# Ledger of designs, part 2: miniprotein binders against C2 domain-containing protein 3 (C2CD3)

Target 1, 169 residues: C2 domain-containing protein 3 (C2CD3), of Homo sapiens (Human) (q4ac94r1171to1339)
Amino acid sequence: SSGLLDVGLRYRRSPRTAEGVLAARTVSISVQIIRACGLQAAAKALAEREPALQFSATVGVNASVTTHLSFLPQGEQRRTHPVACSFCPEFSHHVEFTCNLVTQHCSGEACFLAELLEFAEVIFAVYHENTKSASDIISIESCKEYLLGVVKVPTKELLIKRSGITGWY

## First folded at step 17 (miniprotein; from ma5 with F13W)

Design mb4
Fold by ESMFold2, look of step 18:
Structure mb4 (fold): chain B 169 residues (1-169), chain A 80 residues (1-80)
Amino acid sequence: as target 1 above (169 residues)
Amino acid sequence: SEKIFIYVRGLSWEKLWEIAKKVIEEARKLGLYVIVTYDPKTGTLIILITGDSPEELEKAVELAKEIAEKYGAKVEVRRE
């Protein structure tokens, strides 16, 4: 599927207190989800086998984006609000993930955050959402989502670039 | 967290889409979130509006009804 997502990543250690020692155990990973473009191609590709998407492939998708860090539990996933009927939505969404410099791996083993960031990714998933029709009587959810694309941005450059990473992916 | 469903029908999909564009813009001005779905089986446009302000949600519902009725559409509103 074709399309681009404009994102920003920033790594920031805890600020020093005015009268305290540096809180060296906590860092913030800031993730900006700025905008997307080129979503029509992905929508058209899906609509070839999903009649429910033909309208949205014509006029614009109801886009939302999830984001998570690959080393955090899936429950830490964050999500933008939807932007209705656009192939180039503007999200202007900002999330922060608070991480410890020494953190727990999924196995329970403590490890340094730098070790995790070397091989980790920020994962973005772009969805279109439809309201379910009245004929979908078995669902407790009011919407059905369709994956338009996935963007993965390695976090290793955050260890080097103090100003962060911004760009289209 | 509140959800309002607005079902609009009785017109061509192009006219229903014109209604949707106006409703999207009004909801945006009110700080609300919208998704728009068209069900070709029933000829129904479904406008889902969400937000945390009951006052702004009700304003959006009234505006959507006014817009749709001006076009001569049939309108049904459900609140969840």
Scores: ipSAE 0.735, ipTM 0.910, lowest interface PAE 0.9, mean pLDDT 82
Fold by OpenDDE base, look of step 17:
Structure mb4 (fold): chain B 169 residues (1-169), chain A 80 residues (1-80)
Amino acid sequence: as target 1 above (169 residues)
Amino acid sequence: SEKIFIYVRGLSWEKLWEIAKKVIEEARKLGLYVIVTYDPKTGTLIILITGDSPEELEKAVELAKEIAEKYGAKVEVRRE
Protein backbone atom coordinates (compact mmCIF):
# COMPACT_ATOMS: atom_id res chain seq x y z
CA SER B 1 0.00 0.00 0.00
CA SER B 2 1.05 3.57 -0.67
CA GLY B 3 1.81 6.02 2.10
CA LEU B 4 -0.43 8.86 3.19
CA LEU B 5 0.15 12.31 4.64
CA ASP B 6 -2.30 14.05 6.98
CA VAL B 7 -2.16 17.82 6.47
CA GLY B 8 -4.14 20.97 7.15
CA LEU B 9 -4.20 24.31 5.34
CA ARG B 10 -5.88 27.52 6.43
CA TYR B 11 -6.03 31.16 5.45
CA ARG B 12 -5.20 33.58 8.26
CA ARG B 13 -5.75 37.30 8.11
CA SER B 14 -2.93 39.35 9.49
CA PRO B 15 -3.97 41.51 12.40
CA ARG B 16 -3.99 45.16 11.48
CA THR B 17 -1.90 47.14 13.88
CA ALA B 18 -1.68 50.90 13.68
CA GLU B 19 2.08 50.67 13.31
CA GLY B 20 2.17 47.72 10.97
CA VAL B 21 1.44 49.06 7.51
CA LEU B 22 3.17 46.06 6.01
CA ALA B 23 1.13 43.69 8.11
CA ALA B 24 -2.03 45.09 6.60
CA ARG B 25 -0.76 44.13 3.18
CA THR B 26 -0.03 40.53 4.02
CA VAL B 27 -1.82 37.37 5.04
CA SER B 28 -0.55 34.07 6.35
CA ILE B 29 -1.05 30.66 4.86
CA SER B 30 -0.95 28.25 7.76
CA VAL B 31 0.26 24.73 7.05
CA GLN B 32 -0.09 21.89 9.50
CA ILE B 33 1.71 18.61 8.95
CA ILE B 34 0.13 16.21 11.39
CA ARG B 35 1.37 12.69 10.60
CA ALA B 36 2.21 10.17 7.91
CA CYS B 37 1.62 6.46 7.59
CA GLY B 38 2.45 3.52 5.37
CA LEU B 39 5.97 4.63 4.49
CA GLN B 40 7.44 1.13 4.49
CA ALA B 41 6.51 0.30 0.90
CA ALA B 42 8.39 3.30 -0.42
CA ALA B 43 11.36 2.51 1.77
CA LYS B 44 11.50 -1.07 0.53
CA ALA B 45 11.36 0.09 -3.06
CA LEU B 46 14.33 2.37 -2.49
CA ALA B 47 16.21 -0.36 -0.65
CA GLU B 48 16.14 -2.52 -3.78
CA ARG B 49 18.55 -0.07 -5.38
CA GLU B 50 20.26 1.18 -2.23
CA PRO B 51 21.34 -1.62 0.09
CA ALA B 52 22.22 0.90 2.79
CA LEU B 53 18.50 1.44 3.27
CA GLN B 54 17.66 -2.18 4.06
CA PHE B 55 17.84 -1.57 7.79
CA SER B 56 15.49 1.40 7.62
CA ALA B 57 13.14 -0.44 5.30
CA THR B 58 12.82 -3.06 8.01
CA VAL B 59 12.61 -1.11 11.26
CA GLY B 60 11.52 2.39 10.25
CA VAL B 61 12.57 5.52 8.40
CA ASN B 62 13.83 8.83 9.73
CA ALA B 63 11.11 10.92 8.15
CA SER B 64 11.00 14.66 7.48
CA VAL B 65 8.70 16.69 5.26
CA THR B 66 9.44 19.74 3.15
CA THR B 67 6.69 22.24 2.35
CA HIS B 68 6.72 24.54 -0.65
CA LEU B 69 4.14 26.99 -2.00
CA SER B 70 4.24 26.85 -5.77
CA PHE B 71 4.12 30.63 -6.23
CA LEU B 72 6.90 31.36 -3.74
CA PRO B 73 10.63 31.14 -4.34
CA GLN B 74 12.39 27.89 -3.57
CA GLY B 75 14.17 29.59 -0.72
CA GLU B 76 10.89 29.88 1.14
CA GLN B 77 10.67 26.10 1.50
CA ARG B 78 10.26 24.84 5.05
CA ARG B 79 11.20 21.50 6.60
CA THR B 80 10.01 19.59 9.65
CA HIS B 81 12.26 18.11 12.26
CA PRO B 82 12.97 14.43 11.69
CA VAL B 83 11.02 11.66 13.38
CA ALA B 84 13.29 8.69 13.97
CA CYS B 85 12.66 5.08 13.02
CA SER B 86 8.98 5.05 12.17
CA PHE B 87 6.74 4.19 9.23
CA CYS B 88 3.99 6.22 10.90
CA PRO B 89 5.67 9.41 12.06
CA GLU B 90 3.85 11.97 14.18
CA PHE B 91 5.10 15.43 13.23
CA SER B 92 2.61 17.84 14.78
CA HIS B 93 4.32 20.55 12.75
CA HIS B 94 2.99 24.07 12.18
CA VAL B 95 4.38 26.63 9.75
CA GLU B 96 3.10 29.92 8.40
CA PHE B 97 3.92 31.47 5.06
CA THR B 98 3.60 35.23 4.82
CA CYS B 99 2.07 36.25 1.51
CA ASN B 100 1.51 39.67 0.02
CA LEU B 101 -2.06 40.48 -0.91
CA VAL B 102 -0.74 42.16 -4.02
CA THR B 103 2.37 41.15 -5.91
CA GLN B 104 3.98 42.52 -9.02
CA HIS B 105 4.68 40.48 -12.13
CA CYS B 106 7.89 40.91 -14.02
CA SER B 107 5.84 42.78 -16.58
CA GLY B 108 4.92 45.35 -13.96
CA GLU B 109 1.33 44.22 -13.68
CA ALA B 110 -0.27 43.74 -10.29
CA CYS B 111 -1.45 40.30 -9.25
CA PHE B 112 -3.76 39.60 -6.35
CA LEU B 113 -3.09 36.72 -4.00
CA ALA B 114 -6.53 35.33 -4.78
CA GLU B 115 -5.47 34.93 -8.39
CA LEU B 116 -2.35 33.07 -7.35
CA LEU B 117 -4.18 30.77 -4.97
CA GLU B 118 -6.63 29.77 -7.67
CA PHE B 119 -3.89 27.98 -9.58
CA ALA B 120 -1.36 27.31 -6.85
CA GLU B 121 -0.57 24.20 -4.87
CA VAL B 122 1.24 23.25 -1.70
CA ILE B 123 3.92 20.69 -2.43
CA PHE B 124 4.93 18.26 0.30
CA ALA B 125 7.96 16.04 -0.13
CA VAL B 126 8.59 13.23 2.35
CA TYR B 127 12.21 12.22 2.87
CA HIS B 128 14.16 9.58 4.70
CA GLU B 129 17.38 10.84 6.24
CA ASN B 130 20.51 8.84 7.01
CA THR B 131 23.70 10.04 8.55
CA LYS B 132 26.77 9.57 6.46
CA SER B 133 29.02 6.72 7.42
CA ALA B 134 32.32 7.46 9.06
CA SER B 135 34.03 6.58 5.79
CA ASP B 136 32.06 9.13 3.78
CA ILE B 137 34.05 12.30 4.40
CA ILE B 138 33.67 13.73 0.91
CA SER B 139 30.52 15.75 1.45
CA ILE B 140 30.13 18.71 3.78
CA GLU B 141 26.59 17.63 4.55
CA SER B 142 26.23 15.32 7.51
CA CYS B 143 23.16 13.51 6.18
CA LYS B 144 21.88 11.90 3.01
CA GLU B 145 18.24 12.25 2.06
CA TYR B 146 16.06 9.92 0.01
CA LEU B 147 12.73 10.92 -1.48
CA LEU B 148 9.89 8.67 -0.33
CA GLY B 149 7.02 10.52 -1.97
CA VAL B 150 5.45 13.79 -3.06
CA VAL B 151 1.99 15.18 -2.30
CA LYS B 152 0.47 18.19 -4.05
CA VAL B 153 -2.55 19.96 -2.56
CA PRO B 154 -4.38 22.63 -4.58
CA THR B 155 -4.97 25.91 -2.74
CA LYS B 156 -8.12 26.85 -4.66
CA GLU B 157 -10.39 25.64 -1.88
CA LEU B 158 -8.83 28.13 0.54
CA LEU B 159 -10.74 30.81 -1.34
CA ILE B 160 -14.14 29.37 -0.51
CA LYS B 161 -13.74 27.45 2.75
CA ARG B 162 -13.40 29.39 5.99
CA SER B 163 -12.35 26.27 7.86
CA GLY B 164 -9.55 25.58 5.43
CA ILE B 165 -8.48 22.28 3.95
CA THR B 166 -7.80 19.14 5.94
CA GLY B 167 -7.34 15.51 5.03
CA TRP B 168 -5.19 12.59 4.00
CA TYR B 169 -3.28 12.69 0.75
CA SER A 1 21.57 23.84 17.21
CA GLU A 2 24.30 21.46 18.30
CA LYS A 3 24.87 18.00 16.88
CA ILE A 4 26.20 14.96 18.69
CA PHE A 5 27.05 11.68 16.98
CA ILE A 6 27.01 8.46 18.96
CA TYR A 7 28.62 5.41 17.38
CA VAL A 8 27.65 2.03 18.80
CA ARG A 9 29.48 -1.16 17.78
CA GLY A 10 30.09 -4.76 18.71
CA LEU A 11 26.57 -6.17 18.61
CA SER A 12 24.11 -7.71 16.17
CA TRP A 13 21.86 -5.33 14.28
CA GLU A 14 18.95 -6.64 16.34
CA LYS A 15 20.59 -5.64 19.60
CA LEU A 16 21.68 -2.33 18.13
CA TRP A 17 18.08 -1.68 17.15
CA GLU A 18 16.98 -2.31 20.72
CA ILE A 19 19.50 0.26 21.89
CA ALA A 20 18.25 2.72 19.29
CA LYS A 21 14.66 2.39 20.44
CA LYS A 22 15.61 3.14 24.03
CA VAL A 23 17.75 6.12 23.07
CA ILE A 24 14.96 7.51 20.89
CA GLU A 25 12.57 7.31 23.81
CA GLU A 26 14.92 9.08 26.19
CA ALA A 27 15.75 11.76 23.64
CA ARG A 28 12.05 12.37 23.07
CA LYS A 29 11.53 12.96 26.78
CA LEU A 30 14.20 15.63 26.63
CA GLY A 31 12.69 17.30 23.57
CA LEU A 32 15.59 16.35 21.34
CA TYR A 33 15.54 15.11 17.77
CA VAL A 34 17.19 11.92 16.58
CA ILE A 35 18.33 10.34 13.32
CA VAL A 36 19.35 6.68 13.44
CA THR A 37 21.50 4.99 10.82
CA TYR A 38 22.92 1.49 10.57
CA ASP A 39 26.08 0.96 8.55
CA PRO A 40 26.15 -2.70 7.53
CA LYS A 41 29.71 -2.45 6.24
CA THR A 42 31.10 -1.74 9.69
CA GLY A 43 28.24 -3.03 11.82
CA THR A 44 27.89 0.41 13.37
CA LEU A 45 24.81 2.08 14.74
CA ILE A 46 25.02 5.84 14.29
CA ILE A 47 22.77 8.01 16.42
CA LEU A 48 22.62 11.71 15.63
CA ILE A 49 21.08 13.82 18.37
CA THR A 50 20.24 17.47 17.81
CA GLY A 51 18.84 20.21 20.01
CA ASP A 52 19.25 23.71 21.36
CA SER A 53 20.09 22.90 24.96
CA PRO A 54 23.65 21.79 25.66
CA GLU A 55 22.58 20.49 29.04
CA GLU A 56 19.85 18.29 27.62
CA LEU A 57 22.15 17.05 24.87
CA GLU A 58 24.72 16.01 27.43
CA LYS A 59 22.07 14.19 29.43
CA ALA A 60 21.02 12.31 26.31
CA VAL A 61 24.61 11.30 25.62
CA GLU A 62 25.08 9.96 29.13
CA LEU A 63 21.83 8.02 28.92
CA ALA A 64 22.82 6.61 25.54
CA LYS A 65 26.18 5.48 26.92
CA GLU A 66 24.51 3.84 29.86
CA ILE A 67 22.01 2.01 27.67
CA ALA A 68 24.66 0.83 25.23
CA GLU A 69 27.06 -0.31 27.93
CA LYS A 70 24.37 -2.44 29.54
CA TYR A 71 24.27 -4.38 26.28
CA GLY A 72 28.05 -4.70 26.19
CA ALA A 73 28.48 -2.38 23.22
CA LYS A 74 31.42 -0.16 22.40
CA VAL A 75 30.51 3.51 22.31
CA GLU A 76 32.20 6.50 20.70
CA VAL A 77 30.95 10.07 20.91
CA ARG A 78 31.70 12.89 18.47
CA ARG A 79 30.55 16.45 19.09
CA GLU A 80 30.05 19.06 16.39
Scores: ipSAE 0.730, ipTM 0.914, lowest interface PAE 0.7, mean pLDDT 89

## First folded at step 18 (miniprotein)

Design mc4 (from mb4 with V8I)
Fold by ESMFold2, look of step 19:
Structure mc4 (fold): chain B 169 residues (1-169), chain A 80 residues (1-80)
Amino acid sequence: as target 1 above (169 residues)
Amino acid sequence: SEKIFIYIRGLSWEKLWEIAKKVIEEARKLGLYVIVTYDPKTGTLIILITGDSPEELEKAVELAKEIAEKYGAKVEVRRE
């Protein structure tokens, strides 16, 4: 089965700067991560192969969401704070990505942001996080994360919708 | 952010979970973030609390200890 993620996407051109003209060269892609639901099925599936997850599959997962804009470097990825023990967490989280209206393509050619948005997507990954116990001597890391699902939202409609894209995905 | 780990044990997982639910709610009121994990091999419930306010973090630790002790749980706290 599948969970759902309630998100919003908007962009706006910022005209304000000391010179004015420089602001016209950048835009902000605003991403809202409002809430998720239906996470229990994914948690139960993971628990079938990992007994340490049985508790979370019963009472709720420690959910967090990463956000990545497909034409930006992976290092521009953002992450929400966790919401403990829920199958329908409320994040109410906002992030902004600053983008140039004209940028370099992977081939080195200049490219308009509008051309990138036509093919691009915002990628959300929903994770559950566990604290590792002292009994697990194989790993030094204090936490382990488990992927619950991935949601990809195309950005093409931002080219025609002034108010942006909002909804469940 | 500072990380505080609270280990509670000595009760059934259902009772440990009752403690955790109360701690989650108190941490939420203080603007803190929580991760809860249960280790069935040791019977230990682990509450990880994070936040930007050392004062609020210490309030949450004291509340968690009080709640756990009222249930008769064994409590250990580790800071990182």
Scores: ipSAE 0.756, ipTM 0.920, lowest interface PAE 0.8, mean pLDDT 83
Fold by OpenDDE base, look of step 19:
Structure mc4 (fold): chain B 169 residues (1-169), chain A 80 residues (1-80)
Amino acid sequence: as target 1 above (169 residues)
Amino acid sequence: SEKIFIYIRGLSWEKLWEIAKKVIEEARKLGLYVIVTYDPKTGTLIILITGDSPEELEKAVELAKEIAEKYGAKVEVRRE
C-alpha cells in the first residue's frame, strides 16, 4: 500500500582529454527515474482534505518527479514529464548533473566533490498535478501540484560502487 | 512546449474517464504528455496536452474530439 520509486544513480568521471581542461575538472552524476508504484494511498490521503482530488485518488494520479542534489542550488532541480492517470507511472527519465571536482567553501577553503558526496543525497519528490479550473484563469500557473511523497537516496555509495546505485525506495 | 486544454462535458464521470483513457493512449503514441483533471462542480473533464511538436499536438486534439464526439460529449479547446 506504500508508494515506491525505482531509481538509478551512477557516478561517471568525465574523460580527461588533453584539450579539455574543464572536462577533467568535472564529473557527471547520472540519475534515472524508472517508475513508481503504489501511489494511491498517498492520493487518498490528500483527497480527504481536498475533495477535488477524489477523482484522481480513484482512477489515477498525474505523476511527475523532481530530482535535486542536496549540495546543488535549487535552481538545478530537474523534473520529469507527467504520466497521466496512473498509480504506477512509467517515467523512463534520465538526467545528468555536472559537478565540479573541486569547489570552494565560503571561507575560501577547497572542498572536494568526494567530501560532498559522502554526506549528500539525491532528493526525489513525487507530485500529482491537476489543471486549475476555469475560475482560476487569473493565475499564471495553469496547474496545481500536490506532494505525494519524498525519497532521499544517499550518494555515499556512489564513491564505492562502480555500477552505481539502483533500487526501490 | 505548447499547451492545449481540452474541456469535455455532458457525460457521467465514468464515461468521461473512458474518454480520458483513450486520449491518454493516443497521446502516448504521439509522444505527448497529458494531465487529466475532473472538475466535479461543472462535470468537466479537463485534458491538458503538452509537447514540442505542433503537428502532433493538433493530431491529438483531433483524435480527442473524435473520441469525445462518439460519446456524445461537448468539447471545447483552448490553446496556450
Scores: ipSAE 0.742, ipTM 0.919, lowest interface PAE 0.6, mean pLDDT 90

Design mc5 (from mb4 with L11M)
Fold by OpenDDE base, look of step 18:
Structure mc5 (fold): chain B 169 residues (1-169), chain A 80 residues (1-80)
Amino acid sequence: as target 1 above (169 residues)
Amino acid sequence: SEKIFIYVRGMSWEKLWEIAKKVIEEARKLGLYVIVTYDPKTGTLIILITGDSPEELEKAVELAKEIAEKYGAKVEVRRE
C-alpha cells in the first residue's frame, strides 16, 4: 500500500585539483534518485480529501522528488524534474552535495563531517504536481504540489560502506 | 526554462487521457518534461510542457496539436 523510493548514496572525495588544499577539504555526497513505485495509494488518500486529484489517483501522478541533507541549509535542497502520469516514475536523477570536511559551530568548535554524518539523514519528499484549473485566476505559481510521502535515509552507513548505500525505502 | 500550456477539450476524460499518454511519450523523446492535469469542472485536459530548448518545445506543441486533432479535440495553446 505504501510507495517505495529507489535511491543511492555515495561518499566521494573531491578530486584534487590545482586548488590543492581547498579541494582536500571538501567531499561530495552523491545522491541518486532512480525510481519510485506504488504511489497510487498515497494519491488515492489525497484524493479523498481533494476531489480534484481523483483523475491523478486513477491514471497516475506527476511525481517529483526533493532532496536535502539534514545538516545543510534548506537552500541546498534539490528537486527532480517531474515525471508525468505514473505511479512508478523513473527519475534517473543525480545530484551531488559538496560538504566541508570540517565545519565550525557557533561556539567556534570544529565539527568533522564524520560526526555530522553519524547523525544525519538524507530527506526525500515525493510530490504530486498539478497545474491550476483552466478557470482559475492567473497567479504567480501555476502549479500546486501535494506531498505523497517522505523518506529519510540515515547517512551513518556512508562512513562504513565504501560502495555507499543503495536500496528501496 | 520556458513553459507552454496546452488545453485540450471536447472529449471524454478517457479520450483525453489517451491523448495525454501520446503527448507524454513524444515529449519524453524530445527530452521535455510534462505535467498533466484534468479539470473535471470544465472537462479540460491541461498539459504543461517545460524545457530549455524553445525549438523542442515548439515541436512538442505541434505534435500535441496533431495528436489532439486526430481525436477531434479542441486545442488551445498558451505560452509563458
Scores: ipSAE 0.728, ipTM 0.914, lowest interface PAE 0.7, mean pLDDT 89
Fold by ESMFold2, look of step 19:
Order: structure tokens, then C-alpha cells, then sequence
Structure mc5 (fold): chain B 169 residues (1-169), chain A 80 residues (1-80)
């Protein structure tokens, strides 16, 4: 069936980064944000309460996508560049998150990456971005963004499938 | 990166949108990123162009002016 976002997730074991220190080994989780579709419905729904979105809901949104892993700080979030005026934008964006095999919780105790991946998710947020009018004296910020949708993809299958996870979500 | 705002006005939104489509394509060829917004209160199309190359940004600005002038639109450019 059709979906909102076409993505790919892959697990890659990094070469040994520190010889003889196994606890310091890292893993690369590759996230591909390929394209989106079905954005017009979300844009029209938002435009019902946001008149500033009427044009974009008609001709296409200025779409961008953020992505992050649920167990990493929000500051590790990555973002695509915008694709102007499209309801089915092509991003062709690739990011890699470097993760330690052993990591520390906020409680201070060690945790293996596999334990985190069992219950974790890759989170994608799709935004539309508007430029504020020159006549808008209320704010100095030149742009405003609007959330179109959120997609969460469980990472547990990465523990089993070496070829990764690909598809529409 | 530098931000360039191009304000285009003086005609129907349909013609302004035709200008926008051409500018989006030219910016794409130059490796630049675009956001397009329409302000119906002032009848103004706002084209925001960003990128890491000042040279390509200035090329895009000149192309946008040329395209808009061919349609007879009023153009204002603001740099940040």
C-alpha cells in the first residue's frame, strides 16, 4: 500500500576504532530518507486552521524531514534540505548515526546497544516551511514551520535482518 | 549560508506561480534550495533561496530577476 515516507535503515559494523578495547566499538546506523507522498491531505487539514497554508495546500508544500533515534539526545537530530512546492518530494538524503556498543543511561549504568534497539524507534517528522511576510512586525524570525506528520519505525528488526529495513511507512 | 529573499508582485497568483516554477528549476540546477510562500494580503510571492555558494546565489538572483521581468512583474530583493 501507499505510505507517507519511503525510508531505508541499515546496520553497519564500523571497523575496529580502538584496537584491544572492545567496549569502545562503534556501530553505524544508516538512515536513508528517500521520498514522501500523500502530503496534500495533511497540508489541507492544516490549512483549515492556518490560512497561511492555503497556497501551499493547493500547489505543493516546502517539505523537509527531521530524523533521530529515540535513545539519542534530540541534538543528534538530522534534517534534510527543503524541497519546494511538492506533495511527493524526492529527498534522496542519507545520514549515519554513530552509536557505541555500550552506552550510559541518564541513570549512569551501562547498557548494550542491542538492548536499546529492541525497544527503540527511528523517528521522522515531516515539516512544511513558510517565509513570514515582510509586514509581520511581531517576530524577527524569517520562517515558520508546520508539522505535517510523524513516522516512527521500530529498530528491533535490525537485530535480525543484516540487509536492513526498507519501505513505506 | 546566505539567505536571499525575492519578492514578486503585480499580477495574478497564477502568473506569479509560473514565475516561481521557473525559479525553482533554475535554483535546482545551481545546487540551491528554495522555499516559496504566497502572501494573499499583499498579493506577493516570496521566494527564499539559500545555499553555501555566494556565486551561485547571485546567479540565481539575476536569473530570477530576468524571469520575473519577462512576465512584467515587480521585483524586490532582500539579502540577509
Amino acid sequence: as target 1 above (169 residues)
Amino acid sequence: SEKIFIYVRGMSWEKLWEIAKKVIEEARKLGLYVIVTYDPKTGTLIILITGDSPEELEKAVELAKEIAEKYGAKVEVRRE
Scores: ipSAE 0.687, ipTM 0.889, lowest interface PAE 1.1, mean pLDDT 82

## First folded at step 19 (miniprotein)

Design md1 (from mb4 with V8I L11M)
Fold by OpenDDE base, look of step 19:
Structure md1 (fold): chain B 169 residues (1-169), chain A 80 residues (1-80)
Amino acid sequence: as target 1 above (169 residues)
Amino acid sequence: SEKIFIYIRGMSWEKLWEIAKKVIEEARKLGLYVIVTYDPKTGTLIILITGDSPEELEKAVELAKEIAEKYGAKVEVRRE
């Protein structure tokens, strides 16, 4: 009855080419959002307070997932396309985040990505999206989103496992 | 991405759901993305279709109209 999210994380060092100094200073964190399941319970809980969600709580939610690395700015957040009317959406979504190997603290002190990853996490937020009714045409946003759940995956294992991290959360 | 809103009404929510399922399937075949909303106040099914291909979007709209018409539903389309 509890919702789950199937994700994959991989740490990939950019190939060091003699010509690509910038490439040598960055790595890619690959995030795969495969699918979710068991979203009905969360939808029903929301529908208790939002009658407009009763339909979706019955037949299926329009699910999308946002992905955020905890040490990156919020502007670097990515979002999947929506999957309509399903409590078990198949996303098959892949995104890569480019990260600098070395960053600077506010104090000017250098910080290695490995240090960040030791304490960082990938934050997934699963949303249900509804279109706004005709009466709400004045709003710039055409849709209203409802948070179904949040999953946080620590990145520390990326430093150890070459194959990355995969599983249900 | 372009957005097209399809408003379908004149049927029970159960029948509207059946229409939605078929539209979702057709949109999926075309590589389009769909958000489905039911407005119980007006008894209206709202289908938002998004995608990068105007051609595929229009195909989806036509298919949606055909599906809805087979059920005897009223259809309105709004493009953004």
Scores: ipSAE 0.733, ipTM 0.916, lowest interface PAE 0.6, mean pLDDT 89
Fold by ESMFold2, look of step 19:
Structure md1 (fold): chain B 169 residues (1-169), chain A 80 residues (1-80)
Amino acid sequence: as target 1 above (169 residues)
Amino acid sequence: SEKIFIYIRGMSWEKLWEIAKKVIEEARKLGLYVIVTYDPKTGTLIILITGDSPEELEKAVELAKEIAEKYGAKVEVRRE
């Protein structure tokens, strides 16, 4: 599929709150999910196998985006609210992942987190959501989601680019 | 979050979609979220509205019913 996702990533070291007394050691990974575009091709591809998607492939998908940081548990995954019936949704969504340090060295940076960021990635998944019909007697949930695409952005550049990473992916 | 389902039917999907576009815009102004689904087997367009404000949700439901009824669509509302 030819869809793109406009995102931004930033690494921020949490300031200490009091001199001489260490506050909780926190590092924030700020993720901004701005917008997507080009979703019609993915929607049409899904609709070829799923007739229930033909309407959405014509008028626009109900898009939402999940964000997962590869070294955090799946329960830390975040999700945007849906944007109805668009192939170029604007999310303007901001999420902050606060990471606890396991080992603290004499520097102001935790070696463990830097090591994780060197090999980690932020995983974005773009979904379309349908409301389930009344004929789906087996289903407990009211909506069914369909994966439109996945974007993975390595975090290693955060160790080099102090102003962060931004752009279309 | 509360979920409200609005089912509209009784005309072509194109006309039902015209109703849905207006509902999407009104819900957006109220800070609410919308999912629109069409079931071709029953000719029903389903508008799911969600949000954290029960007051704004009920306002959106009343607007959606008014819009749909002006077009002559059959409307049913279910709350979860």
Scores: ipSAE 0.767, ipTM 0.923, lowest interface PAE 0.7, mean pLDDT 82

